# Ledger of designs, part 10: VH-VL binders against q04399r243to374

Target 1, 132 residues: q04399r243to374
Amino acid sequence: LINGKSSDGETIKIGFNTEYLLLRIVNSGMSGTQVFHLDGFQLIVLEADGIMIKPFIVQTINLAVGQRYTILVKLKSDTSFIRMINGCNKMMGYITKQWWFYKEGAHLDLPKNPNDVSIEHLPGFTKAELYR

## First folded at step 1 (VH-VL)

Design X15 (framework fv_daxdilimab)
Fold by ESMFold2-Fast, scan of step 1:
Structure X15 (fold): chain C 132 residues (1-132), chain A 124 residues (1-124), chain B 110 residues (1-110)
Amino acid sequence: as target 1 above (132 residues)
Amino acid sequence: QVQLQQSGAEVKKPGASVKVSCKASGYTFTSYGISWVRQAPGQGLEWMGWISAYNGNTNYAQKLQGRVTMTIDTSTSTAYMELRSLRSDDTAVYYCARDEIFGVVSPYYYMDVWGRGTLVTVSS
Amino acid sequence: QSALTQPASVSGSPGQSITISCTGTSSDVGGYNYVSWYQQHPGKAPKLMIYDVSNRPSGVSNRFSGSKSGNTASLTISGLQAEDEADYYCSSYTSSSTLVFGGGTKVTVL
């Protein structure tokens, strides 16, 4: 189980036998929306704003100011790396940051090119979120 | 034992379509992607595209965009590659190969297990 | 057209060491540490020899080693043997999130 982070370029080690990743994410900013995505994985939403809800599956979450979600992610049996993508609203677009979760014992040799990350091409993203 | 079993050789006329199958066994099918690679007689390897066995997301080589479709059937652990509007220069051995999943739309690593290949001959 | 440049052929005698180069750009070989090498004997499917620049899969001889400097990756075969005679292809991840192959190198054991 790992809580979500907003640190630029950070890598996060998870246990060798981790089968489920539980993430608590929050938009703690004073303005603007945030976008959250785990590349290659579905997100199962279990809680919204601290309240348990009927679970539903999405690929990308858009968070308004002050919103928070608890998300469950099922890891594949041979998953060694997971790329986490987080974007936050900037006046004319999004600032996108990425982090990696990796299992204990795995080497980490991931692309560092920022052009590999595009929030507008993530499943479930909408351009309507770019305004403010 | 990890294996990829491909369908048999095919002979097609120009303008036809061909659909090659790739049946996986010996591993969790939905934890990997499948790349398709072809090789014309006497030529080098050419990457055609990739499909995630997890969610069916695809990424195709630009040259083949609009002519190729890749699909999966998770109930039978089988990947398919269909190439339409065949031309004589599509004559090649078509390989499927297992890729590690890192993202939803693209391969990130390498192809560690390969099928034996399917010869597709396009002639009148 | 091949995206990555390899020499068309390389030859050596038994016991020698040979090296095959694979040159790309900053948007593939130079930009990522995702270079793999494949061996192909006539009539057979390619076999993975090296992944992630320098790692060997289980079952691949330690005579095979990989390295990278700038935009050029290299495969070195030490103690060259007759069975090493084959075509060798490099492959790299690209900034377009695709894979590309080199043109291939025919290794001849004299």
Scores: ipSAE 0.000, ipTM 0.524, lowest interface PAE 15.1, mean pLDDT 77

Design X16 (framework fv_daxdilimab)
Fold by ESMFold2-Fast, scan of step 1:
Structure X16 (fold): chain C 132 residues (1-132), chain A 125 residues (1-125), chain B 110 residues (1-110)
Amino acid sequence: as target 1 above (132 residues)
Amino acid sequence: QVQLQQSGAEVKKPGASVKVSCKASGYTFTSYGISWVRQAPGQGLEWMGWISAYNGNTNYAQKLQGRVTMTIDTSTSTAYMELRSLRSDDTAVYYCARDSYYDWSGYYEDAFDIWGRGTLVTVSS
Amino acid sequence: QSALTQPASVSGSPGQSITISCTGTSSDVGGYNYVSWYQQHPGKAPKLMIYDVSNRPSGVSNRFSGSKSGNTASLTISGLQAEDEADYYCSSYTSSSTLVFGGGTKVTVL
């Protein structure tokens, strides 16, 4: 959703004075569960499958095929970049993709190999659905 | 011992393809990336691309896009680099090198800490 | 992308200190702290000397040090020895998640 490319290590610019990100995430794949995570940030879940829910905070979201969530993220005042991690459970294990959000003018201090993160070691990782 | 063992030298004709292998040992293969770097005789180093040994994701140098393919075989801890439509200016020593690791707590900032011995590929008529 | 700019050659006498510059742009050397330096003796594979601007791998002499200011990274070799005669390459990651090498510097110990 956020980045239509399948390759990793890409960057997405956001405005210098952005205080909040509102993200709509969708598992639009044909098969496999997807995992969503923003490194160093809490995810405030506002909607599930188009329905407003009582807000709750998680570190990682597990999406079954076709599931949708609306997520609010509050940026820290000194935030220069945000690492976004998507993991997909395929027949042969997890495939991980990474993107970076950065504020305009920021100096980037990015990992060289964005695909080498282990999905099972992400803070708050779970295979359970969040609405359960 | 941590090491990368590369396949032997090859001589090819223009228009042919070459596939170089790089067998890793002494470490957890799937925790690192493998970069490929070439060096034409008497010239400098040129980065060709990178592959994750964890999931096979690749990133290639723009100049080589469409001609290079990098793959892994996790059962044998081996990385491969195939270069197609060879030209005389592809004559070079081809190196594989172990690239850094990133985990959930940060990254290991090792750059290319382990190199294969190199594979000489000569392209001539 | 074009190679990072290094002097073609640098020379010094035993015991002296020499410095090799590596100049890029804000989208590589200036934009990231992922500068590495490699030493290459004739007929051999490169050897990592410095990574992430200033860090030394185990087994590399403390005579080698790295630094960066703006768009220029530097490798300094103190107490120059005959064994240091080699080609030296810098490298940097780029804003497109690719890597670029410098053109290389031949160090001669006079």
Scores: ipSAE 0.000, ipTM 0.528, lowest interface PAE 15.2, mean pLDDT 77

Design X17 (framework fv_daxdilimab)
Fold by ESMFold2-Fast, scan of step 1:
Structure X17 (fold): chain C 132 residues (1-132), chain A 126 residues (1-126), chain B 110 residues (1-110)
Amino acid sequence: as target 1 above (132 residues)
Amino acid sequence: QVQLQQSGAEVKKPGASVKVSCKASGYTFTSYGISWVRQAPGQGLEWMGWISAYNGNTNYAQKLQGRVTMTIDTSTSTAYMELRSLRSDDTAVYYCARDLTYYDFWSGYEDYFDYWGRGTLVTVSS
Amino acid sequence: QSALTQPASVSGSPGQSITISCTGTSSDVGGYNYVSWYQQHPGKAPKLMIYDVSNRPSGVSNRFSGSKSGNTASLTISGLQAEDEADYYCSSYTSSSTLVFGGGTKVTVL
């Protein structure tokens, strides 16, 4: 769950003074593997499939159908927007979707063409699943 | 460093069963699967099935459903393959192999075998 | 269910390049990028040479390369050497969630 969020098209607004994002991500209602990434941020994993685990840091998360993770992200003090990359695996390919978190009151200067990312080029991407 | 040590050759009569073992060393046993592949004399390779050393889940070749059982013993890092109701055409060298399995719902199982055991010859004769 | 089709034999002279084909259907080779190649010398266990169509394991000579076009995968051996004389098998994942091997190709170095 993202605290204080709202959406407007491809954007998700977060509170002006947000220092941390707590995200609950789940691959539900999907028939393929999902990849999750936040450009320029490390993901601190706190829970896997509802169970508390020893925290660990990754740059990219792979989710099989039904998997869920709770992650914590520490925002930089001058963060105005964050690029979120979500990819889903379908027939040996990835369909990439991009979302933007932005702080209320921020000036938005978003790229007009966000389809410049290959899932395989994301930091920490791996084809092997981690059993947790 | 990675080694898969298989049990010795066996001679069986038709109708008997055989159980081949595969002892793993040099890696974390529960992080990989084990596939079993056989090869009749002068013939090609035939995949028999796979078992996860993590959770014991199995997937068997359709032709062998009901005759084959694969198990693991994590305390000894050993995989087993038992084949029942043996016939003369089951005479083959049986291999175990370390299996890097990745499951993707749309694409299915990605399977390839980076290390192989030396093989166990099973001869079925009357 | 269906075995993959490979030529029974391929031959070449030392230093030459040879290619082995592996033909399936859209339910195996054509439908997935999960093609592997194995080398087997007489009396020995198979050895992984290529995985995921074109990836080479550490320790395998760069003279071995893999590719795929439609329903056909190919293994190419460049700079052929006497030690390359062996049987070569392809394998692929199938839409039935099983794995299938090709019939094998005997490579002879003249």
Scores: ipSAE 0.000, ipTM 0.507, lowest interface PAE 17.9, mean pLDDT 76

Design X18 (framework fv_daxdilimab)
Fold by ESMFold2-Fast, scan of step 1:
Structure X18 (fold): chain C 132 residues (1-132), chain A 126 residues (1-126), chain B 110 residues (1-110)
Amino acid sequence: as target 1 above (132 residues)
Amino acid sequence: QVQLQQSGAEVKKPGASVKVSCKASGYTFTDYGISWVRQAPGQGLEWMGWISAYNGNTNYAQKLQGRVTMTIDTSTSTAYMELRSLRSDDTAVYYCARESYDILTGYSYEYGMDVWGRGTLVTVSS
Amino acid sequence: QSALTQPASVSGSPGQSITISCTGTSSDVGGYNYVSWYQQHPGKAPKLMIYDVSNRPSGVSNRFSGSKSGNTASLTISGLQAEDEADYYCSSYTSSDTYVFGGGTKVTVL
């Protein structure tokens, strides 16, 4: 299991035979909601605000201020790299941040414009959640 | 070659029970789950339940709770579905289907039912 | 609980695009991105066409695409061909850790 949120920098190396990715995500800001998404993968939520819950499946997760979740992701054997998207609506502005998970030996071919993301159309997201 | 082979057609009287088998081949049986789906003549698909081939954990459709039991035999790579107290409205083709399973969480989240058996016709008549 | 709502039938001519809707609630289609679509020809077992809302299994034509908006998932078949004539079913994971199917849509190629 790998905690991707504790990694330094914009790329995160994962082991060649990694089958599962465990991510602990938190909205530690004072205002604004956060959106979390992994392209091509569903997220299984195992823990909310430090409490184990009945697992449920989402493709995109919204985090209100102070919320935290532990999520599990199952990787395919042919996965070479994964794009992780984290969006933050802070102080009436919107900031997107992207990270890249890559398996050992993979060639990285990052997009030229990493901020070209339509957050409002991510699966499972609604505008009401963003502007709470 | 991945396939699921089901047992042959059955004719039962009301009140009897039926046990349908589903033999897997061409993949590691214990890495997947098996869903059971039925289809009454001229009607749509109805999900009955799911069983993990890894640990035998089951989840059943609410309306069948108490009448259905799903089991596995890992030594023969076979899943079974037994339906009790048969009624005429249980007349249907019964399918088994392979479903991706995450052994850590007990859930599938990559695939739907990607490999299906050919179906077993169960007729309930007096 | 209640089955997902699909139109009973949809028709089109060869080369056209058709779309089939699948409407549920926030406890199934609207709550999770685990929607699958199945194609069934007469007398045959269903075949998986789309999983996880919009993903195609290997071997499924790129003429088939899936999407979701709120409580409604959609299957679109572009470049309609005679062999696409079949029944199509949607399915969704539910908050009760079960699956439900739609009532099915008969696609006719005119």
Scores: ipSAE 0.000, ipTM 0.513, lowest interface PAE 15.5, mean pLDDT 76

